# VHH binders against DegV domain-containing protein DR_1986, part 20

Target 1, 281 residues: DegV domain-containing protein DR_1986, of Deinococcus radiodurans (q9rsy3)
Amino acid sequence: MSIAIVTDSTSDLTPEHLAALGVTGVPLYVLFEGQLYQDGVQLSARQLVEGVRAGKAIPSTSQPSPAEFAQAYAQALEHADEVLSLHISGQLSGTVGSARLAAQEFGGRVTVVDTHTVTLGLGLQVLRAAELVRAGQSVPQIVQTLERVYPQADLRFTVDTLDFLRLNGRIGGASALLGGLLNIKPLLVVRGGRVDAGGRVRGQKKALADLAEHVRRYVSQHGGARVAFLATVGGEEDRAAVRAQLSDLHFQDMGDHEIGAVVTVHAGPGAVGVALEPLSA
Short names: E, the ipSAE of ESMFold2; O, the ipSAE of OpenDDE; V2, 0.75 times the mean of E and O plus 0.25 times the DockQ between their complexes.

## First folded at step 4 (VHH)

Design T1 (framework vhh_7sr4_2)
Fold by ESMFold2-Fast, scan of step 4:
Structure T1 (fold): chain B 281 residues (1-281), chain A 124 residues (1-124)
Amino acid sequence: as target 1 above (281 residues)
Amino acid sequence: EVKLVESGGGLVQPGGSLRLSCAASGFTFSSYAMGWYRQTPGKQRDLVADITSGGSTKYGDSVKGRFTISRDNTKNTVYLQMNSLKPEDTAVYYCAAGPTYYDILTGYYSYDYWGQGTQVTVSS
């Protein structure tokens, strides 16, 4: 049976990447200056950051409707027998709930997965699912593989300020880092489907060194890794600096990725991080 | 359309055995997880056992070691072998099929397709 993959725009895989994989991305929305914009279609992360830097208020975000998912599923089922639908953590967004409601219309042909992650954490799961579809695995086999990979998967990042996560209610366990952090850089993780504290260091150079050392330890502990480097607008040079610290290390390089507009609303400009998973399940 | 038909329920004495069957149609059975749930009056349905397409099983704490779930993909049927039955096992047993939701953290399928149920009564 042929399987189509659907994800959402918080995977931060480009439209070009999704098209090459044959994956459909359903956009989330940014509410900015009283107007609603589709993530990556009607508003880029750069445009959003430029607006905030120009003095506009920090935006908010919203999930796709069940009707939008139903349209995506109907279209996918025109060329596939089943749909595997992989989404941002249900603890971070109502997106998986909208997908689940839509799936009920399709007589069990659509399986919705709460991945308990976001950005390239989700993007790496989408890439692996696409590989397993090409390898001829069934939907239950694919989700079992993702379940085995998930406990070893890792998403670690640093932000310029906790204000974006706090103001939009996605700070999670990282609220423990609040309390007047003067010249302290927070290290954050996504763990168990929510943002949590990963540590704190003095200054940006130490934060970038922490990210590089984390990759090095992961590769050592797992005998290799698939590694994606990620940044919001303004974090590109710091992303390059993390990569440069790892030039001696062998890993499967999943590329440099720009975090999209929706996720940027929550992380803020100048964020930089790494997403990791094992080479195989 | 998805259809699940349970059979094999009935009256049995404590310590006895019973085998439930669930015949499935309307979907690619071999590709879906299947489960058994039970419900007593005034209580929510609770998990008895489930089985993935690959054969991985999970059991409710009260039935581990006594009940065995299995599937036969050639017959589109899932089974529940119930041994060492107790009065507390008295319930309506429901077959469930077709994941519309999978939680990767817990590894549980949320089932939206249910059978009519079959009564199991363990007397005295």
Scores: ipSAE 0.336, ipTM 0.767, lowest interface PAE 2.7, mean pLDDT 88

Design T10 (framework vhh_7sr4_2)
Fold by ESMFold2-Fast, scan of step 4:
Structure T10 (fold): chain B 281 residues (1-281), chain A 124 residues (1-124)
Amino acid sequence: as target 1 above (281 residues)
Amino acid sequence: EVKLVESGGGLVQPGGSLRLSCAASGFTFSSYAMGWYRQTPGKQRDLVADITSGGSTKYGDSVKGRFTISRDNTKNTVYLQMNSLKPEDTAVYYCAAGPTYYDILGDTKYYDYWGQGTQVTVSS
C-alpha cells in the first residue's frame, strides 16, 4: 500500500483491531490524581471509573504533542509513500492541531483530516478510509469521500450525569439540559464537531428506547447503515438492551465497543450510545 | 415517547391562507431546530422552512415572502403561516425536529423526528 493511516486513541478501536487494519494509533493522555497516563496503555477505562467511584476527582485529558505525531509519521513513511491522518474533532480537542503542525515537516506527504466526531464516529471513518486504501483509492479521493460522509455521520448517546462533560468544558450545547428534574435522562448528539442536546426523557428505559428508535429512523432514511454500539464501563448491559430492541432490523453491524479512558473522562461511567454512517458515500 | 402532531391542513382556494401547527412532546422542544417539509406523490421531500432553537429561519425558494415559520417554546409548538397559496403548494406537509447544534445543514437526513403529515390542497 502506498498510503498509511494514522489516527488517535479517541477512535476507541482496540490495539488488536488497529493492528489488523495496519493503522497506527497515537495516544491521548489522562491526568488522574496528579499522574499522566497514556490512553488505554497505562490506564484502562475500568481503572479510571473505579477510582472516580471510590471518590477521586474527575480527571482531565490532554492531546498528543506535535513531536509524537512527527515520530508516528516518520515511522509510517518508512513503509508507505503517504500518510492519511484522521482525528477527533478540532472543537473537542487540540489533537488535530498538533497533527497539522507535525505534518508541515513532511513536504506534503502527510494529509490531516478533522473528522468532526469522536469515539466510534471517528472509528467508522478510520474503517472506511482503510477500506478505500485497500480498494486502491488515492488520498484526494478518500478525503473527498470522507467529506461526503461526515455530514451524514451520527453519534447519539445518553449519560448518567452531565458533570463529566461540564467539568472538562465539553458539554457544548448540552448545557441547555442542565438543571432538569430528578429522573430525567439527557440525550446527546455529536454533529458538526460538538456535543449538543438531543433531547430529554424520563427514565433509563425511555433513553434506551430513544437510541433504538434513532437507529431505526436513520436506517430508514439512508436505506441501510453501518452501526456501532458503544458503552463506557457500567453501560454494557444497557448497550445490550439497545441492540436487543433492533433484532428485527437489517443493518451492517460494526460491533459492540467499549469507550476508552480519554473519552470516558468526558462522558462518564454508564454512558450508552450508537454511531452511524451510510453504507456507501 | 416522542410525538409530533400536525394540524391545520385542509382545502383552500388559490390566494387563500392556512396556518399549520405542530405540537411536540417527549423531548426538550426549546433545544431543537424545527422544520416543515412537503411532499407530492412520486417526489422527494422538499424544504419549506426551518427555524433554529435561537430563532434563525431558512425558507425554500418557492415559498420565500409567502410563508412564515415561527415557534412558541412555552407551548412546544411550531407554526407555518401560509399566505397567497397557489395550486403548486398542494402537498402533504411534515413537521420535523432536530438537530440542536449550531451547524444546521437543513438536510432531511439530519432531522431526528418526523410527524405523520397533514394534507394541504389548493383548489376550488
Scores: ipSAE 0.000, ipTM 0.107, lowest interface PAE 19.6, mean pLDDT 85

Design T11 (framework vhh_7sr4_2; at its last look DockQ between E and O 0.33; V2 from the best seeds 0.00; counts 0 for: pae E 3.8 > 2)
Fold by ESMFold2, look of step 5:
Structure T11 (fold): chain B 281 residues (1-281), chain A 123 residues (1-123)
Amino acid sequence: as target 1 above (281 residues)
Amino acid sequence: EVKLVESGGGLVQPGGSLRLSCAASGFTFSSYAMGWYRQTPGKQRDLVADITSGGSTKYGDSVKGRFTISRDNTKNTVYLQMNSLKPEDTAVYYCAAGPTYYDILTGYEYDYWGQGTQVTVSS
């Protein structure tokens, strides 16, 4: 049976990348100055950051509607027998709930997955699922593989401030890092589908070194890795600096990625991170 | 109150046939996908068959060609016709309703489940 993959815009795979994979992305929304904007369609991460810098109101986000998912599913099922729908953690967003409601109308042909991750943590799962579809695997086989990979997957990052996470209610276990002294940089992970504390270090240089060393340790411990490098607007030089520290290391390079507007609302500008999976599953 | 009530289980010889029924109430039956799952003691439930609200079907690999799922929207009932039964088909069979949801930490969920009916295949 042929399988179409649907995901949401928090995967932070570009529309061009998704199109090359044959994957449908459903945008979430940014609420900014009283208006809703489709993530990556009507508002870029750069436009969002420019608006925040200009002293405009604090943005928030919202999930796609069930109707928007139903439209995506109907279109996908015109050319496929089944849909595999992969989404941002239900602990971070109501997106998977909207997808689940929409799926009720399609007679079991849509399988909705709460991936318990976000950004390229989700993006790497989408990439692996697309590879497995092309290899002819069934939906049950694909979800079993993702289930085996997930406990070994990692998403680690630093932010300039915890304020964005706190104000939008997604700070999770990272609240333990509040009250740090001057120039203390938080290290964050996604654990159990929510943001959690990964430690803290003094200064940005040490935070970037920690990210690079984390990748190095991971490759050693797992015999390889798939690695994606992430930044919100303003973190691009730091992302390059993390990558440069790893030029002597062999890993499967999953590329540099810009974190999109919705995730930027919660992470803030100047964030840098890495997403990791085992090399094979 | 949603209710799913299975019937038609029992003892059958290898190579025999059996038909399970699941009577549904408490929801708009024609709008829901329906499924059959089975479970042996100490093991996880596995998919036997499901059927969409529009009648499209899917089967587990071990039962393809032997089992047929169908539905009757006028009786709010889903059926599982089981032919060429093998001892390995011995299990409790459960009726389920709703969308397929997968939580990568905890597994598959359907919105509603029946109490199950025992099928035993032995000679």
Scores: ipSAE 0.230, ipTM 0.720, lowest interface PAE 3.8, mean pLDDT 88
Fold by ESMFold2-Fast, scan of step 4:
Structure T11 (fold): chain B 281 residues (1-281), chain A 123 residues (1-123)
Amino acid sequence: as target 1 above (281 residues)
Amino acid sequence: EVKLVESGGGLVQPGGSLRLSCAASGFTFSSYAMGWYRQTPGKQRDLVADITSGGSTKYGDSVKGRFTISRDNTKNTVYLQMNSLKPEDTAVYYCAAGPTYYDILTGYEYDYWGQGTQVTVSS
């Protein structure tokens, strides 16, 4: 009785980390300057950001095909009895729909999960699922645990501009934050599977302070937390600044993560955030 | 190829009991999650109960403690035992099966559906 985990590249776990976990990542795509690139395989986030900063147009993204998922599932089932397939919110991408179509040819052996999150929100679910597989839990037990964790999970971030989310149609409820005064920074959340407004503050330093305060409050309310720190290219120093404000706080550190090329198309360069979940469900 | 056939519906008085059965064919039954849903007048189709391939169960809030879902993998059949029936349980009851798809906000979703069986609870 063995379970293989499949996810997609919007989990923003590195290929090296996924390989170490025995998890298969299926890449989404970036359409950039008339060319289609596999996320993190054919185009890095840094290459994308450098192109945009050099005056290239903001790119777009697309989902993997059902055929690509079917190949991943067939390969996984050569060495496992079941597949648990965890994916970016169906409200943000058609990825989970492609996975669901592919799963139909494998009977009940593949369970596809719409996680209603993205980036390290999805990444933390993948890490927890991998831990539970190693602990000998069944697929139904694992998805029930993820369901219990979900309403306590938190993905909060700030972006340099809302243009990237707006132009690609992923701004969601954060459209309420459009306009306002110069030097106002939006605080954003992923809630119910889409981007939503988390607040407004004046200036970048105050946005970073509010992210740090949110982590502190979360840890207090939950008696601890698993915390991942994330940034797109250009946000690395700001990510470090958020972390530095929490040096006195005890939490399970899930590391510093670079947001990949596909998610960077939507968040833009210079984005900084935190992904949070409880220690146990 | 997949076929689900419900039986056991009918008219019953309040406080009575019914046992619904769903006979499945065309797939490896033991590998699939199975569910019972109902369509109530003026409402969308709602979850009554579901059961995973491993036997884990989930129930809609209105039926907890009164209804029991079970499966018999040797007979390729899923059952819904309905006790302490109320007039508000009147609905068409549907059997569902599919490749396992899990939406974290709404639970399991199914691609294959039976024809439905009418349950009427009245004097």
Scores: ipSAE 0.523, ipTM 0.855, lowest interface PAE 0.9, mean pLDDT 89
Fold by OpenDDE, look of step 5:
Structure T11 (fold): chain B 281 residues (1-281), chain A 123 residues (1-123)
Amino acid sequence: as target 1 above (281 residues)
Amino acid sequence: EVKLVESGGGLVQPGGSLRLSCAASGFTFSSYAMGWYRQTPGKQRDLVADITSGGSTKYGDSVKGRFTISRDNTKNTVYLQMNSLKPEDTAVYYCAAGPTYYDILTGYEYDYWGQGTQVTVSS
């Protein structure tokens, strides 16, 4: 039985990477300056950040329509027997709802999964799913593996300001960090499908050090890890700094990744983070 | 109208066997994933086994090696062969159908459900 994988643009996997994996990405949308843009297709994260820095209003985001998912599924099923559709947390976007609605048109041939994560948290699940498909595993086996991995997975990040999360209503438990002192940096985590507070430190240097230390502890605890390094536009140097602190540590390096426009709308420029998964589960 | 009708339940001795059937109507059976769930009073409904439209199967950990799910598309029926039954297998067994939704935190969700059939394993 052949399986096609579908995901959404918030996986922040590049078109080239998706193509190499044989995975179809459905773009979310950014409403910017009164116009609707497909994430990563019609609007890049850099363009977005440049606009915001130029004084333009912070945009909003929206999910793909059920029709768009239906089209993706129909196309996939021309060449595959089943579709596995992995998506951003339903607590962060209506994307899963749209996908689920679309899936009804195809009976049991489409399995929609709420991954309860975002960006390379989702990306890593997509990667793992693709590997498992290539290994000949069934959809039930794949989702079972993802279920085992999820509790062990971790997505941590810091932002320059909580304003973006707050403005767009995705701040979740991180609201507890609002009203902090000057130069306090939030340590954030995606847990249970929402953004939550992981702590706070004084200064960016300590925030980056905390991220590195977190990776170190994770690797030690799990006997290894897949590690993806993340940054929005403006966070590239900080991402490099986190990586540099881990030069002596052995892990599976999943590379440097740029966070796309949709997720940047919520995280803001200058955000940096790590996505972690165990090597096996 | 979608209809799922379970049959084959009853009382059986430990170590015995039962075969549940679920007759489906009101939809294109061959295109749908089918599943069996079980529930005891006061507890959550748990997956026993499911089978995709393509024939891929998954089993609950407690029933692996003892239960087998299968389907006959010519009869619009899904089956659950239950061997080596234990008292802890006592529950109401439900047939489920629909596109599969999987929430990593809460598990599988199906769109359609039968009324359930009682399985009691007791000496």
Scores: ipSAE 0.496, ipTM 0.855, lowest interface PAE 0.5, mean pLDDT 92
ESMFold2 (binder alone), look of step 5: mean pLDDT 80; pTM 0.796

Design T12 (framework vhh_7sr4_2; at its last look DockQ between E and O 0.01; V2 from the best seeds 0.00; counts 0 for: pae E 11.4 > 2, placed apart)
Fold by OpenDDE, look of step 7:
Structure T12 (fold): chain B 281 residues (1-281), chain A 122 residues (1-122)
Amino acid sequence: as target 1 above (281 residues)
Amino acid sequence: EVKLVESGGGLVQPGGSLRLSCAASGFTFSSYAMGWYRQTPGKQRDLVADITSGGSTKYGDSVKGRFTISRDNTKNTVYLQMNSLKPEDTAVYYCAAGPTYYDILTGYFDYWGQGTQVTVSS
């Protein structure tokens, strides 16, 4: 029995990587200056940031329609027996709801999963799922593995400002960090499918050091790790700085990743973070 | 009206076997995932096994290799073959039905049976 994997654009996996994995990505949308753009297809993160810096209003985001998912599923089922569809947290987007509605038309051949994470948190789950499919695992077995991995997974990041999260209503528990002192940098985490506060420090240098230290602790506690390094436009140097602090540490390097337009709408420019998973479930 | 009716439970000696059945009605059976859960007094309800509409299966760790879930769409029935039963398998067993959707934190089924008692004792 063959399985096709479907995900959405908030996995922040590149089209080339998705193609190499044989995974289908369905794009979310950015509403920018009254026009709707497909994430990563019609609007890049860089274009978005340039617009915002030029004084344009902060955009909003929306999920794919059920019809768009239905089309993706129909195409996948032309050459696969089943579809596994992995998506961004339902607490952050209505995407999983659209996918569920579409799945009802396919007589149980489509399994939709709320991964309760975003960006390379989701991306790493997609990668692991693809590996398990290649290993001949069934859909329930794959889901069971993801269930075991999720409590051990970690997604942490820092932003230049909380304004983007606040304005777009995705700030979650990080609202506790509002009204901070001068030169305070928030330490954020995705926990339980939403953004939460992980702490705060003075200055960007300490924030980056904290991210690096967190990776070290994680590796020590789990006896290893899969580590992905993340940045929005403007955060590339900071991402490199975090990585440089870990040059003496051994882990499975999952590479540098650019956060896409949709997630950038919420995180803002200059954000930097890490996505962590254990080596084995 | 949706109905899930369990049968096949009872008293069995350790090492024995039982086969549970769940007859479903009131919905398109072939479009739904089916599952078996079990619960003891004072404890949470735990997954025993589930099966997708396509026939893919998942098992709880404690029952792997001993229990087998299967379905017959022509009879709208899901089965649980339980072999090599142990005293710790004693519980009320519940039949469940739901879409092919998973929440990584909670899981979800739309419909539940009333349960059938399984007792493993010498």
Scores: ipSAE 0.216, ipTM 0.625, lowest interface PAE 1.1, mean pLDDT 91
Fold by ESMFold2-Fast, scan of step 4:
Structure T12 (fold): chain B 281 residues (1-281), chain A 122 residues (1-122)
Amino acid sequence: as target 1 above (281 residues)
Amino acid sequence: EVKLVESGGGLVQPGGSLRLSCAASGFTFSSYAMGWYRQTPGKQRDLVADITSGGSTKYGDSVKGRFTISRDNTKNTVYLQMNSLKPEDTAVYYCAAGPTYYDILTGYFDYWGQGTQVTVSS
């Protein structure tokens, strides 16, 4: 039986990379200055950040419709026997709900997974699913493997301001970090499908050092790791600085990634982070 | 400039063996992940085998147990030993080099070698 993989644009895997993997990405939307844009198709992260920095209102986001998922599933099933559909946490977006509604029309041929994460946390699960499809695993075997990976998966990041998460209602447990003193940088995690507090440090240099030290600790505790480095527009030099602190460490390098427009609405410009998972489940 | 030169292809009968070689230049070979892709006309490239800078290997289901990927960092060369060849293994084989394992998994690289034709027929 052949398996097609579907994900959403919050995986932050580029359209070119998704196409190379044979994976279909369904776009979420950005509402910006009264107009709706498809994530990465009609509005880039760079264009969004330029608008935000020009003093325009903070944008908002919305999920794909069930009809859009049904169309993606019908198309995928033209060349595959089954679909495995992996999505952003149901606590962060209604996207997985739209996917589940659409899946009901396909007689068990579509399996929808809430990955309990976002951005390259989701991206790493998509890449692992693609590898397991290539290795000949069935949908139930792949889902079982992802369920073993999830408790060990890690997404840690820092942001320039908590305002973007707060104003769009995605700050979660990180609301405990509000009201900090000047030059205190929040450290954030995605845990249990929502944003949570990861700590606080004084200054950007210590925030970047924390991210690097977190990678070292994870690699040591798990006997290796897959590591992706991520940044919103404006965070590219800081992403490089985190990577530079790890030149002596051995891990499976999963690349440098730009966070897309939808996720940038919630993290803001200048965010930097790392996504981690074990080498095997 | 990244340069990859594949060799060792040819015509073999079903059940035969071939060893492909890929000579690499223009980058720090020992730090790169390497892979072997194959392509038949009108189809997408399939990643059939990969090897990390540390030597860990993975294979596609269709070649598992029959193909072996290896690397020699002193010669800047990656190899694909192909045993028990089948007609469906007929393809042009390309080696790939990526500064990260992500590049190998996605096939995102700017350089194609010439490829080496493998034909398995009676």
Scores: ipSAE 0.588, ipTM 0.828, lowest interface PAE 1.8, mean pLDDT 90
Fold by ESMFold2, look of step 7:
Structure T12 (fold): chain B 281 residues (1-281), chain A 122 residues (1-122)
Amino acid sequence: as target 1 above (281 residues)
Amino acid sequence: EVKLVESGGGLVQPGGSLRLSCAASGFTFSSYAMGWYRQTPGKQRDLVADITSGGSTKYGDSVKGRFTISRDNTKNTVYLQMNSLKPEDTAVYYCAAGPTYYDILTGYFDYWGQGTQVTVSS
């Protein structure tokens, strides 16, 4: 049986990467100045940041409609027997809900998975699912594997300010980091499908060192790791600095990635992070 | 910053040999797939050879048996040994690199060198 994979644009695998994988990406939307823009096709993260800095409005985001998912599923089923649909955490977006509603129309041929994560946390699971499809695994086997990976996966990052997360209602347990001393940088994780506190450090240099040390500890604890390095617009130099601190460490390098426009609405410019998962699943 | 620097190109007579080298930096070399592509003016880039992070190789049909790709992970270098060169091998040869997930992609590489000219006179 052939299996098509569908994900959403918050995976932050570019449309070009998704096309090369044979994976369908359904874009979420940025709402800016009364208009909806498709993430990654009608609005880039750089364009978003430029617009926000011009001071016109505060952007927000919205999920794809059930109709958009139904269209994607119908098209995928023209050339595949089943669909595996992997999405941003249901605690961060209604995207999974839209996908599940659409899936009801397809007689059990569409399996929808809440990955409980976002950005390359989701993207790494999409890549692993694609590997498992190529290895001939069934949808139930792939889902079981992802369920084993999820508790051992990690997404850790720092932001310039918690304001973007707070304004758009995705601050979660990281609200415990609000207030406090000058020059304190928050460390954030995704835990239980939502943003949560990972600690606080004094200054950006210490925040980048914490990210690098976290990777080092992870590799030691798990006997290896797949590692992706992430930044929103404005964080690219700091992303490179985290990578440079790990030049002596062996890991599967999953590359540098730009966080897309939808996630940037919530994380803000200048964010830096790492996405980690075990080598084998 | 990722950097790929090709060397070893030049002018050669038909039937001759060349060895191309690509020195890589800015990533964990042993975790990346590497490849060689070539391009003649006005045409798409064609696969010459690639080698996975695990050492498995693939060759374009027109070079199979004549060219050999190899890698030295201690020197962060990938090589292309080109034997029995023909005029149709004349092209700019590009080094390419992609992270581990290249193994599940067809023909996708994130990073490319500037290329080195190989000219086989007729």
Scores: ipSAE 0.000, ipTM 0.419, lowest interface PAE 11.4, mean pLDDT 87
ESMFold2 (binder alone), look of step 7: mean pLDDT 81; pTM 0.816

Design T2 (framework vhh_7sr4_2)
Fold by ESMFold2-Fast, scan of step 4:
Parts: structure tokens; C-alpha cells; sequence
Structure T2 (fold): chain B 281 residues (1-281), chain A 125 residues (1-125)
């Protein structure tokens, strides 16, 4: 049986990358200045950050409708026997709920997965699922592999300010880092499907060094890793600086990725991080 | 269109065995999770056992070790083998079909959209 993969725009895989994989991405939305924009289609992270810097209020986000998922599933099933649908954590968004409602119309041919992650944490699961589809694995086998990988997967990042996570209600356990942050950089993780505190360090240089050391420690502990580097507007040079600290280290390089508009609404400008998973499950 | 037909129920003495069958039609059987639920008068339906398209199974605590669910995708049929039957197993047994959803932290779960009419199982002397 042929399997099509569907994900959402919070995977932060580009439309070009998704097309090359044969994966369909369903966009989330940004509500900015009273108008709705599709993630990455009608509003870029750069445009959003420039607007906020110009004095506009911090935007909010919303999930795709069940109708949009039903359309994506119907289109996918024109060229595949079944669909594997991988989505942002249900603790961060109602997206997986919309997908499940839509899946009810397709008589068991659509399998919806709450991935309990976001951005390249989700992106790495999509990439692995696509590899396993190409290897001839069934949907249950792919999901079992993702379940084995998840406890070893890691998403670690730093942000310029906690205000974006706080104002949109996605700060989670990182609320412990509020107050007393003068010249202190928060380190954040996504763990158990939500944002949590990963530590705090003094200054940007130590935050970038922490990310690099975390990759090095992970590779040592797991005998290798697949590593994706991520940044939003203003973080590209810092992303390169983390990568440069790892030039002596051998790992599977999953590339440099830009954090998209919806994720940027929550993380804020200047976010930089790493997503990691083991080589095999 | 969608049809689930249970069979194999009846009267049996305590300690006996029964095998229930559910013949399914009108949907892509191999893609659906299949389940068995039971109901006694005045109570809600309780999960007895379910099985995903991939063969993963779950059992209600009261039947673990005594009942076995299985499926045959070539015959579009799900089975419930019931051993060491007890009077408290007396109920109407319902076959159910629906999509499987996955949560990476807690495993699979199924939401059953289609139900059979039920088959009576009575465990009595």
C-alpha cells in the first residue's frame, strides 16, 4: 500500500523541501494587525518581526480548519492508498484536533499522529517518516519507530525574550525563568509536548556555547546523531557560530533551517537552536 | 453500506469457551481498528479488546489472560476467543470499527464510528 505524508507548516520545512519529499504541508495562520495570513505563504517571519519592531502588537496564531485537512487528505488519496498525518504537539496547538475531525471522513485511510514536538523536532519526524515510506514500511511500523525515537529526540534553543511565549500562553514550564533575567539568556527545551526550562546562562556567547556543547554531549552519549540547526530572523549568524564550534565533530547534518512565521510568533526574533535525534531507532 | 455482523454468542457454562466473529463489509477493513465492547443492562459499554490495522492489541483488565482478539484481513473478520468464562462475562457483545490515532507518548487509540447490533453471551449453569 502506498503512503502519502501530510504535515503542518510548524514543521518549518520549506515548500521546496516538502515538494521534493512528496509531503503535503497544511498552513497554520498568523493574526496580525486584524488580518489573517497563511504561515509562510502570505506572511514571512521577516515581515512579522519588522512589523513588531515598527511598534505593532505581538501577533497571535490559529490552527487550520478541519475542511482544510479534508481537502489535503482527499488530494493525497488521489495518488496514495493511505495517509500518515504528523502534527505539532496538541499541548501547543489545536491542529491535531482539526486533523482528527477531518480524518473521520476517510474510513480509516488517514492516520493522525500527535508528535509532541514542533519546528524541526516535527521536521525530523517528517523526514524519518518519508525515509521509512521509501523503505517500504507500513504506517504502524513507521509510528512504532517514531515512538522509539521520541524519548531520545531533543529540541534546545535560546530566545531574546520570553515575552512572545508568555503573551501567547506557550511559555509552559519556562515560566520558572521569568524575573531576574538581566543579562541572563534563557535556555529552553521542548519536552513532553510543551516548552520547558533548559537552564540559564550569562550572555549570548555562553548560550551559543551551551547549544554546541549540548550537541557534542548528545553525539557522545548516542554514538552519533542527526542534527538540524535552526534560527529565526536575526539568528542566522548565531546559527552559523554554533555550527562552526562543531566542525571537528562527526554527525549526520540535516541542514540549516529557518523558523517560520507561526513559530516565530511564539519564540520571538533572535531564536537559535538545534534539533537532534539518534541515527537509528 | 457499512455493516458489522456479530455471531458466535449463546449459552455456556462457567469455565467454558466461546468464539465470537464479526463479519465486516462496506469499508476498507485492513485500514480500520476493530474492537469488541460489552454492555450489561443499565451500564455503559466497556472495552473488552481492540486490535489495530497493524495488529497491536489492548484488553480490558477483567479479561486479560482469558480472551484473545485476532483479525483476518482476507476474510474481513475480527474474532474474540473467550476462555475460562465467568458469570460476570454475561453481556451483549458489540463489534466496532473506526480509525486509529497515535499519540507518541501514550500509544494508539481508536474512535469507533461503526457498531454492530450485538450478540448475547450468557454464562450460566
Amino acid sequence: as target 1 above (281 residues)
Amino acid sequence: EVKLVESGGGLVQPGGSLRLSCAASGFTFSSYAMGWYRQTPGKQRDLVADITSGGSTKYGDSVKGRFTISRDNTKNTVYLQMNSLKPEDTAVYYCAAGPTYYDILTGYYSEYDYWGQGTQVTVSS
Scores: ipSAE 0.379, ipTM 0.710, lowest interface PAE 2.6, mean pLDDT 90

